# Designs tried in a protein design chat: VH-VL binders against o94451r108to261. Part 31

Target 1, 154 residues: o94451r108to261
Amino acid sequence: YSRPFAPVVHSRIRFRKSPFYDILEQFNAPFVVPACVGTRNTISFSFHVTPPALSKLLNDPKQYRVYLFSTPSETIGFGNCLMEFPTPQMELRINNQVAHANYRRLKGKPGTTNPADITDLVSKYAGPPGNNVVIYYMNSTKSYSVVVCFVKVY
Below, E stands for the ipSAE of ESMFold2; O stands for the ipSAE of OpenDDE; V2 stands for 0.75 times the mean of E and O plus 0.25 times the DockQ between their complexes.

## First folded at step 16 (VH-VL; framework fv_trastuzumab)

Design q3 (at its last look DockQ between E and O 0.56; V2 from the best seeds 0.00; counts 0 for: pae E 2.4 > 2)
Fold by OpenDDE, look of step 16:
Structure q3 (fold): chain C 154 residues (1-154), chain A 117 residues (1-117), chain B 107 residues (1-107)
Amino acid sequence: as target 1 above (154 residues)
Amino acid sequence: EVQLVESGGGLVQPGGSLRLSCAASGFTFSDYYIHWVRQAPGKGLEWVAYISPYSGYTRYADSVKGRFTISADTSKNTAYLQMNSLRAEDTAVYYCARWSYNAFDIWGQGTLVTVSS
Amino acid sequence: DIQMTQSPSSLSASVGDRVTITCRASQSISSYVAWYQQKPGKAPKLLIYKASSLQSGVPSRFSGSRSGTDFTLTISSLQPEDFATYYCQQYDDLPYTFGQGTKVEIK
């Protein structure tokens, strides 16, 4: 069995630099999480862990992580994008497992939200099941762009 | 026995096309990355492309982007390399190799592709 | 791209000699380097991975080490079957890149 070919066009989102990690690779093209008010919405996409990244995750698990990033879609063209998720009440699932993260920002302090660490839920394997992301959310007034990135942590 | 066997090499004119095959046996094909690596006569090794047979994701060296296409048929445990717009500098022995997360641990015997007028 | 500068291009040695081959990475790449042996008309054979891990079935006279961006393959006591061409390879990032190769010839 195989999954259909999904070419990745690397439209890189430029996030503000962090002193805690370096983004080494973006695994997927930005996936748009559309605005949704009054009803619950569900989006889903897949991403691929490259051979170099997989080698690092397996050999040096303390140094390398897989983070899920989110930013308002309207900010992508300006660079230095800040982390912001569609709603603090969203649910993130990786390979049908719930990811536990804090999606809230500090009041009055934009960009204080951390990316979601999904490393432990990501398959460390080239074969099945792959890597699938599902986001459940509602009452998001803006469109957001989501990417999964391979990072080196400090 | 774990094995990779290449086929499809031959003589082709510049601008021509050729399709290589890599038949895998002795292991679960979809659990690995499959790569093509080539070696020009008397020269070193050059990575060409890889595919994840399970997911279908691929990457290519800049030297072959837009001209080569790597694919896989999991039902046949076979990877392919479609080579179009061939150039003289594409002349090489083409190896398929299994990536075992740390290195290429299994290689085929290679198949020779000669691009010449 | 990451370049792997391999040296020497060739060397002559005798059976029993200690042989050292070096690859220098163009940037910092931790220990994600492999070494292969290739004999004429044959596919490469994996010797070392992760800079210093010996592949199963490979004789213990082969060893790998790292010092900064320098990666070294050592054959402690050259055997007749070791005359071949050796290649380093980085897998820190795509594209994967190889050293130019070192041909070990009989003196």
Scores: ipSAE 0.898, ipTM 0.960, lowest interface PAE 0.5, mean pLDDT 94
Fold by ESMFold2, look of step 16:
Structure q3 (fold): chain C 154 residues (1-154), chain A 117 residues (1-117), chain B 107 residues (1-107)
Amino acid sequence: as target 1 above (154 residues)
Amino acid sequence: EVQLVESGGGLVQPGGSLRLSCAASGFTFSDYYIHWVRQAPGKGLEWVAYISPYSGYTRYADSVKGRFTISADTSKNTAYLQMNSLRAEDTAVYYCARWSYNAFDIWGQGTLVTVSS
Amino acid sequence: DIQMTQSPSSLSASVGDRVTITCRASQSISSYVAWYQQKPGKAPKLLIYKASSLQSGVPSRFSGSRSGTDFTLTISSLQPEDFATYYCQQYDDLPYTFGQGTKVEIK
């Protein structure tokens, strides 16, 4: 078999529609969290909140939130992606603060995991310290792609 | 005193280049989005671009994308608009403006760019 | 792109008149609208943000309101310094867009 002319790079992830929120904007290109078996790993990346999103976060924080999403990297080209974290054995930090999220998936039931609501940890200013994500994890048998999205909640 | 001061406008032929400066004082420059907004003579306002000076992230209006580059030097509290491949329709007063999360609350005085043969 | 259709393009009024300027968004944008005043040769000046919030230092004769996609700037009693051009601006999404402007002139 042969490789394509260039690697397929997906600039967005299309998640399955949820009755509880609408994804309005993706703040970063999908960031790969590599598989990691029998050891621990750390990844980090940054994201930028756009001016319209920041206005909404400041003015209407009950309605507008920032969620961190994850899905198996192998599925991102097909659309209708399901929310799934790499492993229950992970810690997510946003701007050096621990995010409180449930990383657990119900046995045999893909899409039962909620995205992480990180809104309270996002910088409310354009300037320092910016916005960064750190994931500490171990025992992820698959590669995952992670995005931070601006959402409207119901 | 909180202020923005533009400079660098002038007369240029089509296809030419200019670099505009926006010098900030009286506030923490890196804490705010800085935008360029232009106004053709006798016309309304058109958003051009923004920069987040700390993060370096930028966005551009489609009409200028690929021709204009916004940048910032936080050590000088200054934003820049590099304008290349200028066209007659780029003729305008160029304002820099601070985005105060719900509005442009601080505007410079504007600098005129005239693109004419 | 979100279009802001502003009307009227101009109006003539006397000192003391109530002046109403309207701006219609091409889609739902909630209350993410600001209003600016611009005098000839000067930069725009912020009056109203979030559709109805008065900027600090702006006289209380200025007010803003929203009904659906229609936004209104009202000057309850026009003063000599209020003769200017007024612009609405949406900030629901980029590119930020402005109404075409309303010139308020002395009758």
Scores: ipSAE 0.535, ipTM 0.826, lowest interface PAE 2.4, mean pLDDT 89
ESMFold2 (binder alone), look of step 16: mean pLDDT 93; pTM 0.945

Design q4 (at its last look DockQ between E and O 0.60; V2 from the best seeds 0.00; counts 0 for: pae E 2.1 > 2)
Fold by ESMFold2, look of step 17:
Structure q4 (fold): chain C 154 residues (1-154), chain A 117 residues (1-117), chain B 107 residues (1-107)
Amino acid sequence: as target 1 above (154 residues)
Amino acid sequence: EVQLVESGGGLVQPGGSLRLSCAASGFTFSDYYIHWVRQAPGKGLEWVAYITPYSGYTRYADSVKGRFTISADTSKNTAYLQMNSLRAEDTAVYYCARWSYNAFDIWGQGTLVTVSS
Amino acid sequence: DIQMTQSPSSLSASVGDRVTITCRASQDISNYVAWYQQKPGKAPKLLIYKASSLQSGVPSRFSGSRSGTDFTLTISSLQPEDFATYYCQQYDDLPYTFGQGTKVEIK
């Protein structure tokens, strides 16, 4: 028996619309990256690319990409979420390879951070090692929710 | 040679259960999406489910959700379809098939499941 | 769900005839279509993928094409071994769906 009025954690995060891509599919349930002040933390989770998405990634790689998104957990359910990484002091690894993304925000301009394009690090078949995300981070004052999405780019 | 072989079909009463096997040989089973596709006698093809054999991710057609469970044992190079609460409408030849990212390029010969009183 | 409407449901033709089978998708699916041949008592066999790419080992008399949401399988000169049922399949999204099949009978 669950209590009514508990906060709803959506299985899908709706991000603010971008003219540069459409989000077609979310591969994982939002994964929480806890706040972490004065310590280091590591989190990891897995996702898989669905069969139709993989067909598109292999056949049309200029138009279809895999992006990693992040947003403060407390904003979910209160409208369209803005892209924001937990801290600039983080490292993202996909399948044990370092992803290169800009983790910093422009001062005073929320939603100016781009999601990480991880397409070239994603395993392009169903088998081992699968798809593993590791985030090493420090000094995140908020909890964040992270999702990996299949996108069409323009 | 690359091969898929289904087994475990048979006659079963409505409400009964049956477990199908799909044994793979000649390729690295855990590298592929493995699907089940069924065909009612004299009818067309219907997609049922897939699994990623190493990681265990699955998805099901709406007609079988909650009744069928797909699984895999990579040490035996074998996928399974556990079918519960069987109905007459589930009567079909069940194929396992390998998804080659653009098509089902390898099919087993199928195993017949008959659900009849 | 994406519907694949296949026609005709059956046809009868002579050896040497040109045979055309059509599938229409209920929405834009780009070229994510495969074609299969199935002989009685046998599993389906892949003929065409990506709407028009011929699978290795398949005779060149088979070809596929796309016009918008209409997809066509053509057998340029029908042979006795081409007696079978043919299915189109979309793979743009799950659930994957098939046309209802076209039975080709040899006169």
Scores: ipSAE 0.577, ipTM 0.841, lowest interface PAE 2.1, mean pLDDT 89
Fold by OpenDDE, look of step 17:
Structure q4 (fold): chain C 154 residues (1-154), chain A 117 residues (1-117), chain B 107 residues (1-107)
Amino acid sequence: as target 1 above (154 residues)
Amino acid sequence: EVQLVESGGGLVQPGGSLRLSCAASGFTFSDYYIHWVRQAPGKGLEWVAYITPYSGYTRYADSVKGRFTISADTSKNTAYLQMNSLRAEDTAVYYCARWSYNAFDIWGQGTLVTVSS
Amino acid sequence: DIQMTQSPSSLSASVGDRVTITCRASQDISNYVAWYQQKPGKAPKLLIYKASSLQSGVPSRFSGSRSGTDFTLTISSLQPEDFATYYCQQYDDLPYTFGQGTKVEIK
């Protein structure tokens, strides 16, 4: 784990609106998951839960969640980005714990993939171990950008 | 005893620099958000910045962004505020404060920074 | 930024009086409000968090309440040591913002 030396300026990804949640905050700058065909790849990054978000997660756990979002990198900047993971066979780990989510979209129906709910795996205080994301994947023909967001659920 | 102690304040000319320190004791420093909050003479409170000493993440108020840098040394249980390009409006008592997830529950005594020609 | 409009800016009261201070948030911030007391030359002291939770060690004459975006700090019976300046603070979003303060003076 390496600590940041300077403030990070986040570029926001604008995802399509959902009737099930509102994105309140994006915790990290988009992390690029590069294309990888024929071989297995592993990416890792850390994210920070802000004090306001942490207060809400602790005080109103039924109303607030932490989701991991993914979208093709080529769609960033056009707004209304759709959820899509690098591959349905990927493995996601948060703080060395396996996250269980469905990374597959409905066949022929873009935008039917849900973000991964990682709330229960996120550390809910400012101290160790922090929050680390690891993605194991292979056979992804596109580059993807992933972000962890704080959401209010309905 | 849980406490924070600020130091490093003083008189500086506009455009000058100053580094404040906040020494923590009586609690696990790396388990908390550490903030700086300032108060101009005879005025209210203004949030300045925070850091997570463990992971090193920081955020700043727009009024100080690009000029101030908050940092921490967990081995010394100390947070710092490097202030560059100081302006007259930066004149204030600067407080170090511990955030306990719902409020600032521990404050230092503050250190006065005066920016004047 | 979220604005916390605090009122009044000052008030005069006597020992034993009921004192009420109000802060109005510029938007819905749920109950993420804290109250502090500050005496001259001293750092602020936490009184209330989460709008209505009394900080440990704070006298029970202090209380906090919420009605929509209106937050109220009440001192049921003012004591000599309560003459000070009080501030509300929101922590719903960054940047954290404070009310302008209310100075409680002796009548």
Scores: ipSAE 0.901, ipTM 0.962, lowest interface PAE 0.5, mean pLDDT 95
ESMFold2, look of step 16: ipSAE 0.553; ipTM 0.834
ESMFold2 (binder alone), look of step 16: mean pLDDT 94; pTM 0.953
OpenDDE, look of step 16: ipSAE 0.897; ipTM 0.962
ESMFold2 (binder alone), look of step 17: mean pLDDT 94; pTM 0.951

Design q5 (at its last look DockQ between E and O 0.47; V2 from the best seeds 0.00; counts 0 for: pae E 4.7 > 2)
Fold by OpenDDE, look of step 16:
Structure q5 (fold): chain C 154 residues (1-154), chain A 117 residues (1-117), chain B 107 residues (1-107)
Amino acid sequence: as target 1 above (154 residues)
Amino acid sequence: EVQLVESGGGLVQPGGSLRLSCAASGFTFSDYYIHWVRQAPGKGLEWVAYITPYSGYTRYADSVKGRFTISADTSKNTAYLQMNSLRAEDTAVYYCARWNYNAFDIWGQGTLVTVSS
Amino acid sequence: DIQMTQSPSSLSASVGDRVTITCRASQSISSYVAWYQQKPGKAPKLLIYKASSLQSGVPSRFSGSRSGTDFTLTISSLQPEDFATYYCQQYDDLPYTFGQGTKVEIK
């Protein structure tokens, strides 16, 4: 395990508001998942859970979650970004554990994809192993930006 | 016994620099957030910064951003606060404190930093 | 930033008195508030966390409660060793912020 770079200021992605949750904090600067056709690609990054967020996760686990969000990189500048993952066949791992989520959208309905709930895989203290994200994917024709966010669920 | 011990405080001129140390013992240093909290003479408490000793993530109060740097050496169970471009308003007792995920449960006795011409 | 407005700034009381200190948060922050006691020349000591949870080793005469954005520390029967300055602290969001303190003095 290598210590991750911790940016001082994060560039926030503005996602379309959901009636099911509020985004309270973005833990990492957008990580770019580049386009990849023909071959499998692997990207990885780390993120840090802040003390206030961790307190909430520990004390009120039913009210707070950690979600992984994804959107086409080209849409970030426009705001109201829609959820879309690089490919439905991608594999997401948090701290070497496979995250189970549905990365598919409904046919003809953009923005119907849900963020990946990775709460149960996130470390619940400040020590090892930290929080590492790995995405395995192929045949993605666009670049995507991925962020991990702390959310309050309703 | 769980303990934090600060050192490195002293008198410094405005614009000067000072490095504080916080030595931890009696607990697994890398499992906690370590914070600095300061208190100006006769005043209240002000949060300054925190670090995750294991992963090295840091955050700072706006009042010290760009001037202070918090760091940690897990091999020595020690956290540090490098203070540059010191100002008179930085005069305070500086405490290091352990965050137990609910509150600051362990504090050092503090070290006094006086910034004066 | 979240401000914690603490009141009163100081109070005089006698041994055996019921003492109440209040902090009002500038916004809704659930129950993520702690209380500390500080004596002259000493570091703060944790009393209460999560608004109403008593820290281990702290006497039961200390208690905390929440009503909306108002957080209250209560000492049911003041003891000689309780004369000190008390601070509330929110940890709902960064930066962490403290109340300005309440000095409890002997009447």
Scores: ipSAE 0.901, ipTM 0.963, lowest interface PAE 0.5, mean pLDDT 94
Fold by ESMFold2, look of step 16:
Structure q5 (fold): chain C 154 residues (1-154), chain A 117 residues (1-117), chain B 107 residues (1-107)
Amino acid sequence: as target 1 above (154 residues)
Amino acid sequence: EVQLVESGGGLVQPGGSLRLSCAASGFTFSDYYIHWVRQAPGKGLEWVAYITPYSGYTRYADSVKGRFTISADTSKNTAYLQMNSLRAEDTAVYYCARWNYNAFDIWGQGTLVTVSS
Amino acid sequence: DIQMTQSPSSLSASVGDRVTITCRASQSISSYVAWYQQKPGKAPKLLIYKASSLQSGVPSRFSGSRSGTDFTLTISSLQPEDFATYYCQQYDDLPYTFGQGTKVEIK
């Protein structure tokens, strides 16, 4: 899989198991959202839904969803990563539409932040040309790694 | 009328190269995943690759990965399959097919590729 | 990879016969299976998608069903134009895979 002399790279993020969903597929290599103190920053990347995932998404939308996950970049090598957004001062857009998500941790409990369910924004662009992610953010004290995943919900 | 037309097949020596074309008409080319599917003489069907023509995302079967490259030119409504390092087992009729999210609903008539000395 | 094992490999039948062709998936999949008809020298033609949905313009004598990992194509009353080779195809995951084919011949 890896080229000779390539640096160590994590092509997948292993999140802690959830009773509410199974992660079936990761659509993009982890994208780094760099730390950004005292300034604003914007990042963007793209992903595409594979044909089998698209078939399931279109035919069985109550069972299959598309979630955006985030975790501190420093933790991705250790496995069992916890869901955490870079900063509550952020805006997520999928295909130029604002996504609705709670970017703050609830009830002071670690690991209770939910991934963003972006399915309805992806479904509008479920075929070519693919899907665009834009994050506008300010004052993230750590680097974060972001992936979009295909999930089965329970 | 909705149509796919393949061209570019022929006889090639092992190790040689060919470029196949798939010309689309009668539908919005960029709305669909475009696939290549092949059929060896007297044999069944084998999926080869797909492309998203607008954004350029691709996937390949393991048997052709690293040797075949699928591409698209949306201004010409045409997909291409560049086949390098051809082997005898690549001998087949190559079909271009439109994926409608549940099936291959439109196929071209195919183009024959023969890899032999 | 998901393998689709199709049976029988060939059969002989008369006009008016009921014909049944089965594909077995090598692992559990949902109803993401399509069926195609192919005549000599021609491209495949879609018959059935999502295991049991009839493609527009396909005669109602064709039907599809699923039971566990077994997927079935049925021709309720074989017609002269139905002599062809039939293929199943799974689209539950990549690589997409096809059954080996079933040749339906005149008895």
Scores: ipSAE 0.275, ipTM 0.746, lowest interface PAE 4.7, mean pLDDT 87
ESMFold2 (binder alone), look of step 16: mean pLDDT 93; pTM 0.945

## First folded at step 17 (VH-VL; framework fv_trastuzumab)

Design r1 (at its last look DockQ between E and O 0.03; V2 from the best seeds 0.00; counts 0 for: pae E 16.1 > 2, placed apart)
Fold by ESMFold2, look of step 17:
Structure r1 (fold): chain C 154 residues (1-154), chain A 117 residues (1-117), chain B 107 residues (1-107)
Amino acid sequence: as target 1 above (154 residues)
Amino acid sequence: EVQLVESGGGLVQPGGSLRLSCAASGFTFSDYYIHWVRQAPGKGLEWVAYISPSSGYTRYADSVKGRFTISADTSKNTAYLQMNSLRAEDTAVYYCARWSYNAFDIWGQGTLVTVSS
Amino acid sequence: DIQMTQSPSSLSASVGDRVTITCRASQDISNYVAWYQQKPGKAPKLLIYYASSLQSGVPSRFSGSRSGTDFTLTISSLQPEDFATYYCQQYDDLPYTFGQGTKVEIK
């Protein structure tokens, strides 16, 4: 990866389509959240909202949102990734504020977990250092890849 | 076939150094924690360290912290244990093991490290 | 550190016997216990995880149970290939720790 002042090129995760939103842009390279069994762990990373996306977000906040997505790292290469958080026993913070989201995966019903809508926690001003993401978690049996995306909601 | 193979064991003198390797095959290396567990001759099992190859996160037993360093090279599907300032009490068979779903489900065959004058 | 106290340290048994091995944790560790079998010169082999779940390919004569902080491995009918050393292991918190082992010998 390069400095914030140069174009950032990173692989895109292809999530299964939803009738409720379109993914317009992915802001960060997939960040790996390692497996953690019987042990607590904390990870953090940053992302930047691009100036074009920020402009749309500010001008039409009912339709343009920022969602945080997660999927098992092993599934990335197989396409149509399903939304899944590492464990129900996690806490997500954006810019030191707790995000409210349902982290539970319904038993026997893959793909029933919604991405976290973090729009109201994202900085409304462009520039460094961007937005900070912190995940506190335990009892994750797999590694997960996490991305933050710009979406249009229907 | 899912497999872990240790190498690099041998005889060293107290205060010496040795580097062990753990070569993985048959599974996605970056998806699992890799641990080292050791067993002194005729004794039980002692956990030593782990690494997440994807993130580089590590943890160590107090008995080896500051002397041993665990690392991984994902391009070679290999974890390493750098052992410095070796003591007689470090004499053991060293196993690498894969952590999967509430257990060490895959173990290597072990490599013997002997620390003696 | 969480201490796992395993008993007995050794036992002698005949083929067909019921064998019971116990571990006591020094604190509540939920179900985060695994059991391993080790034969001389070989690596440990996983038998039981999450206190009572049988690993794939392990014979059904092996079972695990929990009562509070007491964990039990049972072999319902001992076979010739079961003469080995058995270890419990907790994984609720680091460092992960093992019981001192139970050697099962032929009588």
Scores: ipSAE 0.006, ipTM 0.484, lowest interface PAE 16.1, mean pLDDT 84
Fold by OpenDDE, look of step 17:
Structure r1 (fold): chain C 154 residues (1-154), chain A 117 residues (1-117), chain B 107 residues (1-107)
Amino acid sequence: as target 1 above (154 residues)
Amino acid sequence: EVQLVESGGGLVQPGGSLRLSCAASGFTFSDYYIHWVRQAPGKGLEWVAYISPSSGYTRYADSVKGRFTISADTSKNTAYLQMNSLRAEDTAVYYCARWSYNAFDIWGQGTLVTVSS
Amino acid sequence: DIQMTQSPSSLSASVGDRVTITCRASQDISNYVAWYQQKPGKAPKLLIYYASSLQSGVPSRFSGSRSGTDFTLTISSLQPEDFATYYCQQYDDLPYTFGQGTKVEIK
């Protein structure tokens, strides 16, 4: 039977430009990671790699990556959004595999957090239902918006 | 043998609807993107839409957005193209094609859709 | 949308001739170009992918090359079965777009 319709990307998050990569495509609509204090929360969503992106990942793997971005939801409307994860102690899983990334920013320096490179955990085939993202987190006082993007790295 | 077989084409009046089918065999249907590509009589090729059968994700050409719907039934190894609000300019041979990362490597024989009053 | 300007629209050639067909992309699309052959009443057939990779089962007389945004399909020695229409296609971005086609006719 028919599976639920995949979400349509209705809005794009504008992140501050990086000298290390260009964002080429946003794979999912911003997924909200709600604030959560005192208890552990888990969010889950899926994203799809487009045929053009998949072609690039396979043919030119050194030039293209898949990054997971996060920013406070309150900043989305202002553009030039800065990278910030819900909490430094979060756990990120892609297709049930733990993603290893540094979710901390430098002290006193907003925007120094790097997106999470999840390229190696992303399915390189159109096989089983897309790519699943799971975030385990606790003690996040703000709401965050998370997107997976296709990037060209320099 | 790896193959795609289209069906469902025919004559329809402007504003009418038609549903095309693309039956796949000889390969794992859910491992590939399935596309529709059409060709007006005596003209070139125009990409219409694609679906990832395993995930259900779809994209459409602007010329058919809001009117056409691509879908897939993995249990039947079949992709579909529901065409509504058909126009004369939709007249074409409609091909379904398998995308294999770098190209359309498998094509169906095509099915003719004629929109005429 | 990315445009693929294909030339010529048609050409006449003889068996044994060297045939060259060109597509120019409207922007840098790297090597993400495929070439197809189509005969009357038939579906397109894949010849070349990733600008210069020969599809399995395709004769070696077919080749593809790239120079910047210019892509070329070459038939080194035209055979009787090669009279057909050829199309380039970009897959750098959606929507996928095709060249206008080149009809190779017998002289």
Scores: ipSAE 0.897, ipTM 0.960, lowest interface PAE 0.5, mean pLDDT 94
ESMFold2 (binder alone), look of step 17: mean pLDDT 94; pTM 0.956

